# Miniprotein binders against F-box protein At3g56470, part 8

Target 1, 367 residues: F-box protein At3g56470, of Arabidopsis thaliana (Mouse-ear cress) (q9lxz3)
Amino acid sequence: MVTRRRSKKKKKTKRKKQSSKEKEKYQTFINLPCDLLQLVISRLPLKDNIRASAVCKTWHEACVSLRVIHTSPWLIYFSKTDDSYELYDPSMQKNCNLHFPELSGFRVCYSKDGWLLMYNPNSYQLLFFNPFTRDCVPMPTLWMAYDQRMAFSCAPTSTSCLLFTVTSVTWNYITIKTYFANAKEWKTSVFKNRLQRNFNTFEQIVFSNGVFYCLTNTGCLALFDPSLNYWNVLPGRPPKRPGSNGCFMTEHQGEIFLIYMYRHMNPTVLKLDLTSFEWAERKTLGGLTIYASALSSESRAEQQKQSGIWNCLCLSVFHGFKRTCIYYKVDEESEVCFKWKKQNPYENIWIMPPLNLIDLPLFDHRI

## First folded at step 23 (miniprotein; from G118 with E56Y)

Design G121
Fold by OpenDDE base, fold request of step 24:
Structure G121 (fold): chain B 367 residues (1-367), chain A 97 residues (1-97)
Amino acid sequence: as target 1 above (367 residues)
Amino acid sequence: SKVKITIRIEVTGDPEELEEFWKKIWELVMELAEKLGVEVEIYVTLENGKLEIRIYIEAEGDPEKVRELAERIKELVEKIAKEMGLEVEIEVKVEEK
């Protein structure tokens, strides 16, 4: 009888020592120095980053911090023929087909902070849509022209969310409509028209430091401050070379960038001086990657020069049946002549994915 | 002397009527400013069935003539409001510089 008790005690102590050594081996992997943890997490695909965030609090904090830095925008493609949507993750080079029957007959207007502004031209309905959560925030109807641009300041989940559009430009006046999230109605503001006689449309709108910046197709920049209810046309004219077939305007940390595209010339980059309101040509993006689409553009500061994705313009491209993006490096040494074709502005848009993508029904492999 | 007129108009009503009203006032003020050779700034705000119109006129001349102009604008605005069945509040300020 005594020998069986000693054997069970030795097996229990050996299992406890093996379990403690396995715990110590797992603890040694969990206790990576912060720098090594950051290096490992920075190399993880988003899926693996989010899985890594479930390991412990320290890994969660590191994974979330590195996601904010390294999460590339996703590209949404809108079908012309059906209510199908294609999400493209440029980091994983993966496409996901989505169907949003709730958006039947809607077109995209703008994208910011993981939300789309959607418009139905038949019903004049406007709504915010989150393609990741399928959340929908309706707003009062508004008739919009086909070429009318609209922007919003931040996610509609914020009480500070403001929509902006110019609804009319006449000889004498300009009509601006604004909508605060959860307001009952649109606010109309009318100002004396100070735009040049050759005004046609606003092509680009960005929100920066509480102000909407609006670029005309003629290269006039205007600003609207909703807090002051102030509208003005800025003196600066962006140097536009002949043969430009499109432009993209984006904001990054209070700085405004304008990229002109050409058929037979490399893109030109302009940065707005916020003191003079003049545009200065830039040879580089200052380490930024700009994810450009016709309605809205996203920007990222790449901390890691090692990714090779810095000073890049990322553009939607269609290669036969495959929708992808291309990275065009904007540097002094760029010998590559980039041939860009203008796309329909409503065919694609960049969107920021949420930080918690794994919990999204989009990745439920049950479909 | 340089004289600055500030006219503030407040109107409540249906958004469509208020839109017609501010357009009529805009045209009226622009026509008067052109005839008199004066600079005018007009600001319109329409929100929740409330219209605010702010008119700023800068003119060189006799302060009394400029005051008469301000009162004439007021009378014309009140007339248009009455013709449309709208209640209007009008504040006029005349400042000499």
Scores: ipSAE 0.715, ipTM 0.907, lowest interface PAE 0.4, mean pLDDT 83
Fold by OpenDDE base, look of step 23:
Structure G121 (fold): chain B 367 residues (1-367), chain A 97 residues (1-97)
Amino acid sequence: as target 1 above (367 residues)
Amino acid sequence: SKVKITIRIEVTGDPEELEEFWKKIWELVMELAEKLGVEVEIYVTLENGKLEIRIYIEAEGDPEKVRELAERIKELVEKIAKEMGLEVEIEVKVEEK
């Protein structure tokens, strides 16, 4: 009988000593100077940043802070055949398959601030969806054309969230619909049509500094200020060459960038001058990486030159059976003709992951 | 003299009826402006079963022709509103410069 009690005590003391040595090793790392802590955390891949954020409050704050700065957008792919979604983290090169039966029959419209705007063309239902939390925020119904673009200003968790779309363009007038959070109905605003007679569609929409910028497929830029209920067509025309196969518009810190893709030449990068409303060609992205998708594009300032991801255009690509992204460097030395194939605009979109990825059901802490 | 006319129309009703109403008014005002050779700006706002139409007319020349246009727009708006069973409030402001 005496031999069984000694074995259990030795296992408990070894587990306590391992747990105490692990705690002491963690305690020695907890006392790192803030600068060294930031330097260490800045080199951690997202998975390890998430793990590091659970160590203590100081590490949590540092990990979250650096995560904001250094987290890449994720690519979400929408299956054509089922209600399956594929989330791709370009930083970890990992895919996660998700099922969202609540989004059956929905297509993506826009992405911003970690939220998707989703539309069901059969029921005319609109909802915000967070693929990370699975939160749904329903909106009033609206009929939308297949090629109609819609955007929103910020996350629907904000009372300042505004939906925007152009619902119709006739010879004489343009109809804009807006929806504020907690409104009962859509606001309709009608303006005289000042677009060129060859207007086809709005292909890109971005929100910057309280204003929606809307780019036509002809390169006409218009703005809508919801605060002033003001619509105008801007004078500037981007130098669009014939044979453009893609167009991406994004905002970064009040600056608006426009990228034209071509089959047999480098992308043209344009920056809007907000004083003249003219487009200036840029040879570089000024240190930005643009995660481009047909409905919305995300931008990030890369602080870490060490990643090699600097001045890059990131695009979704299908490589065999695996969806990935490619980074195309946009610099003066870029001699490589970028071979990009235009995709269905609703097949994929970039989405910003939340800062608190720890609580995501996607990251089962068990793996 | 440069004459500036501002017409403000307010209507309450069903959103679908209000949409039909402002479309009829838009077409009417545009046709009248074209016939008279005057520039017109029209702004429509529909929110919570309230329609607001603002019409701005600026014309150089005879103030009376511009007033006649404003009165004709008012009469036609009132007629269309009555035909649709809508109550309308119409304000007309004439400024001569």
Scores: ipSAE 0.665, ipTM 0.889, lowest interface PAE 0.4, mean pLDDT 82
Fold by ESMFold2, look of step 23:
Structure G121 (fold): chain B 367 residues (1-367), chain A 97 residues (1-97)
Amino acid sequence: as target 1 above (367 residues)
Amino acid sequence: SKVKITIRIEVTGDPEELEEFWKKIWELVMELAEKLGVEVEIYVTLENGKLEIRIYIEAEGDPEKVRELAERIKELVEKIAKEMGLEVEIEVKVEEK
């Protein structure tokens, strides 16, 4: 009784002392006007922003609203032979080694909204995986060809989540498979083939404003609208020959960007005009940074102004055993031939961490 | 005058047999469209053992001949369904311009 009471008193006293220090520290800031709070919070690194959000409701609201601007995507590196995985946060240059035995035998298909879509080519199993929470959401099985791509519209926790893939392209028709929440099985939809060069593969898929945009290896862009069950080939073609060294495609706030990579020439930046469906070449990313990976890319506006990391391609690299990133500045003043070696698409992908990172099991809450 | 034909075919059954069926219908319609020089759009949906085929044909010419084409397609679809032991529901709509 006395021993248990002493330990509770010691723990209460320690928390009270630490709470009093933190309460005294933050009392001078609690009554700040909103514009002063925004100024103070905007200067905090993400780690301190998360800690500041615990002060009070007013601070919480301000901190959360500013996090989106400053949060960087992370790389996740996959080992194809064991259960070890590596998360890399380029903003803090910090690695975290993780073990996901539930993903043994799986390869990545797509990343969006903090979720990975994973496929096991031996068992034909599909699942959503959140590496930050370790939540798994299994999907019905589906056989996929080796280079077949698959994407999804939003987090699997939403009743609007839709999986999408193109399974067959023949001279006469194109076959699409979709899976929508609570369905018993995959839905098959078949359309007349309007693609030129009928044996094209789809290299990039993005979901934006309710539709899937699918880019072929020849630069042809197709659209699938799942709400209308509508598929068609869009009229526009990029004004440049498709990149000899691959491409990246991403969506940012409803706008679609395409980056063609060449072996001996600087990358070509293209933006889709959503009214004409024509591609327009741009000499800059307009301040965006694209975190590029083969199956799904992320983008952020002006997150890196103060660090000088803006208007860039962020690409994964390996130096011996080191896994890190490089930033390639995309502007009209670049004179260097960009040399980047195309990598296996299943070895890494960008993923967006959740805003509430400190509460997650993989986050180190030690100072 | 331009005449539009809409044919809606619905079948319930085993997914493997339904896949064979829509492929036969696709080949039939595309072969006929090529022979007659008409534009055709075909859409197929297979979900939960239910098959839907939507066929849209646009042709210029005598509306009565186009209606006869629609009835011929319906008869050929019914023949294929009978040969495969499938019960089919077919709706045909003919619309001028």
Scores: ipSAE 0.638, ipTM 0.894, lowest interface PAE 1.2, mean pLDDT 78
Fold by ESMFold2, fold request of step 24:
Structure G121 (fold): chain B 367 residues (1-367), chain A 97 residues (1-97)
Amino acid sequence: as target 1 above (367 residues)
Amino acid sequence: SKVKITIRIEVTGDPEELEEFWKKIWELVMELAEKLGVEVEIYVTLENGKLEIRIYIEAEGDPEKVRELAERIKELVEKIAKEMGLEVEIEVKVEEK
């Protein structure tokens, strides 16, 4: 009894000393002020940030928070001469060239959440492509006109992913096709045409708060609510007609922005008033950074970055085709060119990389 | 008095035949609405080989005459469906305001 109590006390004391040593280790990490911890972590390369995030809960939260704040969209370009594509991170000035011949003959329709919607006009094949993981998700075939736009609501890995397109606009009706994830076929919905009698093409589509907003080349804004199966044309018009090549539309946390890119003028940013559906010019982005391209939109509300890329438009095209890949600061009316330039704006697309890049096949983590 | 007509048409079949059918119904209803000077709303959905057409008409006049209009539309829709070899289900509601 005395012997067993001594052995149990020694084992309990040893276990208590080991537990106290682990508690002291965690107390040491917790004793760092949050701002000082963030400063230390912000100086780590990405690989060391990932290793540091495994230390404790406090470090994990700080490391992940800094990765989210400091990640930015990349540019992607599909080569016309071979079956390759190039990814470029403007913030780190790094590129990666990859070969994927299975996408020969495909074009990009839309980009969102790190995914591209790809279409082959010869075979009518549709698929989602993730250029970072190289995952493909095939979709049912659909014939699309050359100038027809298609969009999706979220990543195809979600059960709520919805594809949306307007397939026909006649003088008396509009035909919409939608596809929900895991459905067998497309759904067709037809509505009375409420657009003005002028010829209209839909040039920009964004998904926000459960609905698709569709902008025509004449400045008509329409919406489609898939949960209500409801289509309507909204009353507001931007002060200038958007045209087919001179504007981008984007969404951020329920707010909708329109960016005009007319020749010989600086970009103009408009914000939609969701109660009146009128467009109001913005002289500042209020800390928002917008990444705009013709087939996609990305935005980040970024607290100040060390790189100085904040509160600006990051454009794949500027003044038509004369300049590409530009930072533009609206409140300063100034610009800086990116290092990376490609010739066709529809072929330079913003796409958001995943947060954990080094676990993906794009990077060799041994070097 | 104001009278509201609601017509619901349901049919199953080959997607190409169903497309031809809803276009014929659309043209029929829009032509009648223009000639009679009434407001009409039409909604079409086609999913999984099932077509649904919803027609909403508001008219001012004798409720019995408006009910006769609704039955006439039903008969014309049934005639078009028979000509195309399609079996349709039609529901008609007439509400007085």
Scores: ipSAE 0.637, ipTM 0.894, lowest interface PAE 1.2, mean pLDDT 74

Design G121
Fold by ESMFold2, fold request of step 24:
Structure G121 (fold): chain B 367 residues (1-367), chain A 97 residues (1-97)
Amino acid sequence: as target 1 above (367 residues)
Amino acid sequence: SKVKITIRIEVTGDPEELEEFWKKIWELVMELAEKLGVEVEIYVTLENGKLEIRIYIEAEGDPEKVRELAERIKELVEKIAKEMGLEVEIEVKVEEK
């Protein structure tokens, strides 16, 4: 009977040791001081951050908090001659190449809410494309001029999504075309041209508080209210005419900002006074980080001023004779964050990725 | 005295014919406004085969002569519509200020 008692003692000891090691491992990870947990989590790539968020409630809260703080828009480069597309994540300083054959012949028009608006000038085809899911939402065909700008109000998955175009190519009138999801046809509205009789093109369009704001190359700001079918040119002009070295417009929480520079100057940031429609210079971004390109912009609210890309302008501009992505801080020297290797891109645009990138086609290692 | 003319034109038809029509009306009205030295506002909406043109003209002068101008514009619009085989509905209002 001595033999059977030894067997039970050995089995009990092995179970206790194994359970104790598992409990100690669990308690060690869970009970890390907050500062150490944040340090560990901040070093994780997004994939591992998502996996770590499943550990426990404390880790989940920390991972989600840090995930939002470190999320940034991506810059997409569109090749002139093939279906390769280069994405650049400035927060991780990493790029990847993707292949979108479904976009052959298309050029990008606008980006918002993780969607691209794409137009084929040869076939007049128009579609929304989500590069993260590869979903396509086709739209009715539309003829428009090669330099004509287009925008949309929100994701095409919303019934409130409105497509918008505007032109002043004819000096006598302004033509606006709009399309609501599930409408039968494009709606055309024509208004008397109240812009200067100089050569005018619309260079920047943002949607804010139900209204499209449209900025011309001459610094005129106009608006279109789709609910009223109302168009007007607003008073107020920036103190300097926007230059060819960079002119960008963005929206954040109902506020509208204009960013411009001449080659040898730091960028000037202006904020629109929505009551007087006058532009006022801003000496600080107030913790706001702005990512801007010619066709779209993204903004992020304040994060800790010591954490990576913070409180700055990330602009796609010419630096020398190459298109680059450059960080600007107000009254500081610029830093080049990305240069295209072979040739200047045909187009590039900022797009905001979803927070959970791991389960999306872009992260399929077979692609 | 100052007189305001409001003209509202409604037409249904083929979108390509309607586009040609509103361009002809636009040219007519802008030519008249230039010759007479009056201010004009024009708004055009084309949706689902339905065209609406709204014209607002402000003129100084004898109200009777301004009413005659408004009626003449209506007749010219009706003539253009007839030449294009389009059926138009036209409303004209003249207000003295």
Scores: ipSAE 0.524, ipTM 0.864, lowest interface PAE 1.8, mean pLDDT 74
Fold by OpenDDE base, fold request of step 24:
Structure G121 (fold): chain B 367 residues (1-367), chain A 97 residues (1-97)
Amino acid sequence: as target 1 above (367 residues)
Amino acid sequence: SKVKITIRIEVTGDPEELEEFWKKIWELVMELAEKLGVEVEIYVTLENGKLEIRIYIEAEGDPEKVRELAERIKELVEKIAKEMGLEVEIEVKVEEK
């Protein structure tokens, strides 16, 4: 009897020593310098990043931080012929065909924070749609012109979500409609028209620091502050860019960028000075990658120069049979003339995937 | 002397009727301002079946003539409201600077 008790004690002590050596091996990884930790985590597949986030608080914080930094926007394509949608992940170069019968007859209006604003031109229905969860948030109907732009401030899951659009511009007045999340009705605000007589349409809308910035097709910038219920035309005009065939406006951390595209010239970048409201030319994107689409554009600050995706403009391209994106480096040294063709604004849009993409059934088949 | 008029108009009703109302008031005020050669600022807010119209007029001149203008705007607004079957509240402030 005594010999079996000694053998069980030795096996328990060996298992405790193995578990302590495994814990010590995990503890040596816990104390990686922040730079090495970031470098290791940046190389982890998303599956392993999630697993690594369970190791300790420091690894969790680093894994979450690096997920936010490394989460590339996805490109959603809208079929013109059927209710089919194609999601493209630039990072994995993978496509996913999706079918959303609930969006039959809808077109995209805007994208922000992983949500689409969708509009049905036949029923005048508006809804928020999350293509990753298939969540729908309906709102009151609104008639919209084909070229009318609409934007929203943040995800509709926030009570601070505000929709904004300009519904009419006359020689006398401008009519703005706003909708707060869970409101019953649209708020209408009317202001004296201070736009130039050559106004046609607002082409770009961004929300930054509580304010909607609206760029006209003529390059006039206007501002709407919903908190003050204030509308004004800003003094700053971008320099006339003859031969431009389109532009993209984006916000990044309170900074507003305007990118002009050309058929036969490299993109030009302007940054808004928020003190003077004047546009300053920039030779680079300041370390940003901008995922540009006609209705809305996403921006990322890449911390890792090693990705090769630094100072890049990412654009949808169609290679006849495959929908993809191209990265165009916007740098002083860019010898390559990028020939951009204007696309249908409703054909594609950038969308931010959720941080927890792995937990979504839509992606279970991809891992 | 600079005279500042502030007119605040409040109306409750159907959103479509309120839209027609504020358009009529907008045209009226703009025509009067043009005729008198005065600058006018107009702000309209329509929310939850409530219409608010704020009119700001700054003019150099006789305070009494500017007051007469404010009263004339008020009378015309009340007339339009009555013709549309709308209840209207009008506040007029005249400030001399």
Scores: ipSAE 0.703, ipTM 0.902, lowest interface PAE 0.4, mean pLDDT 83

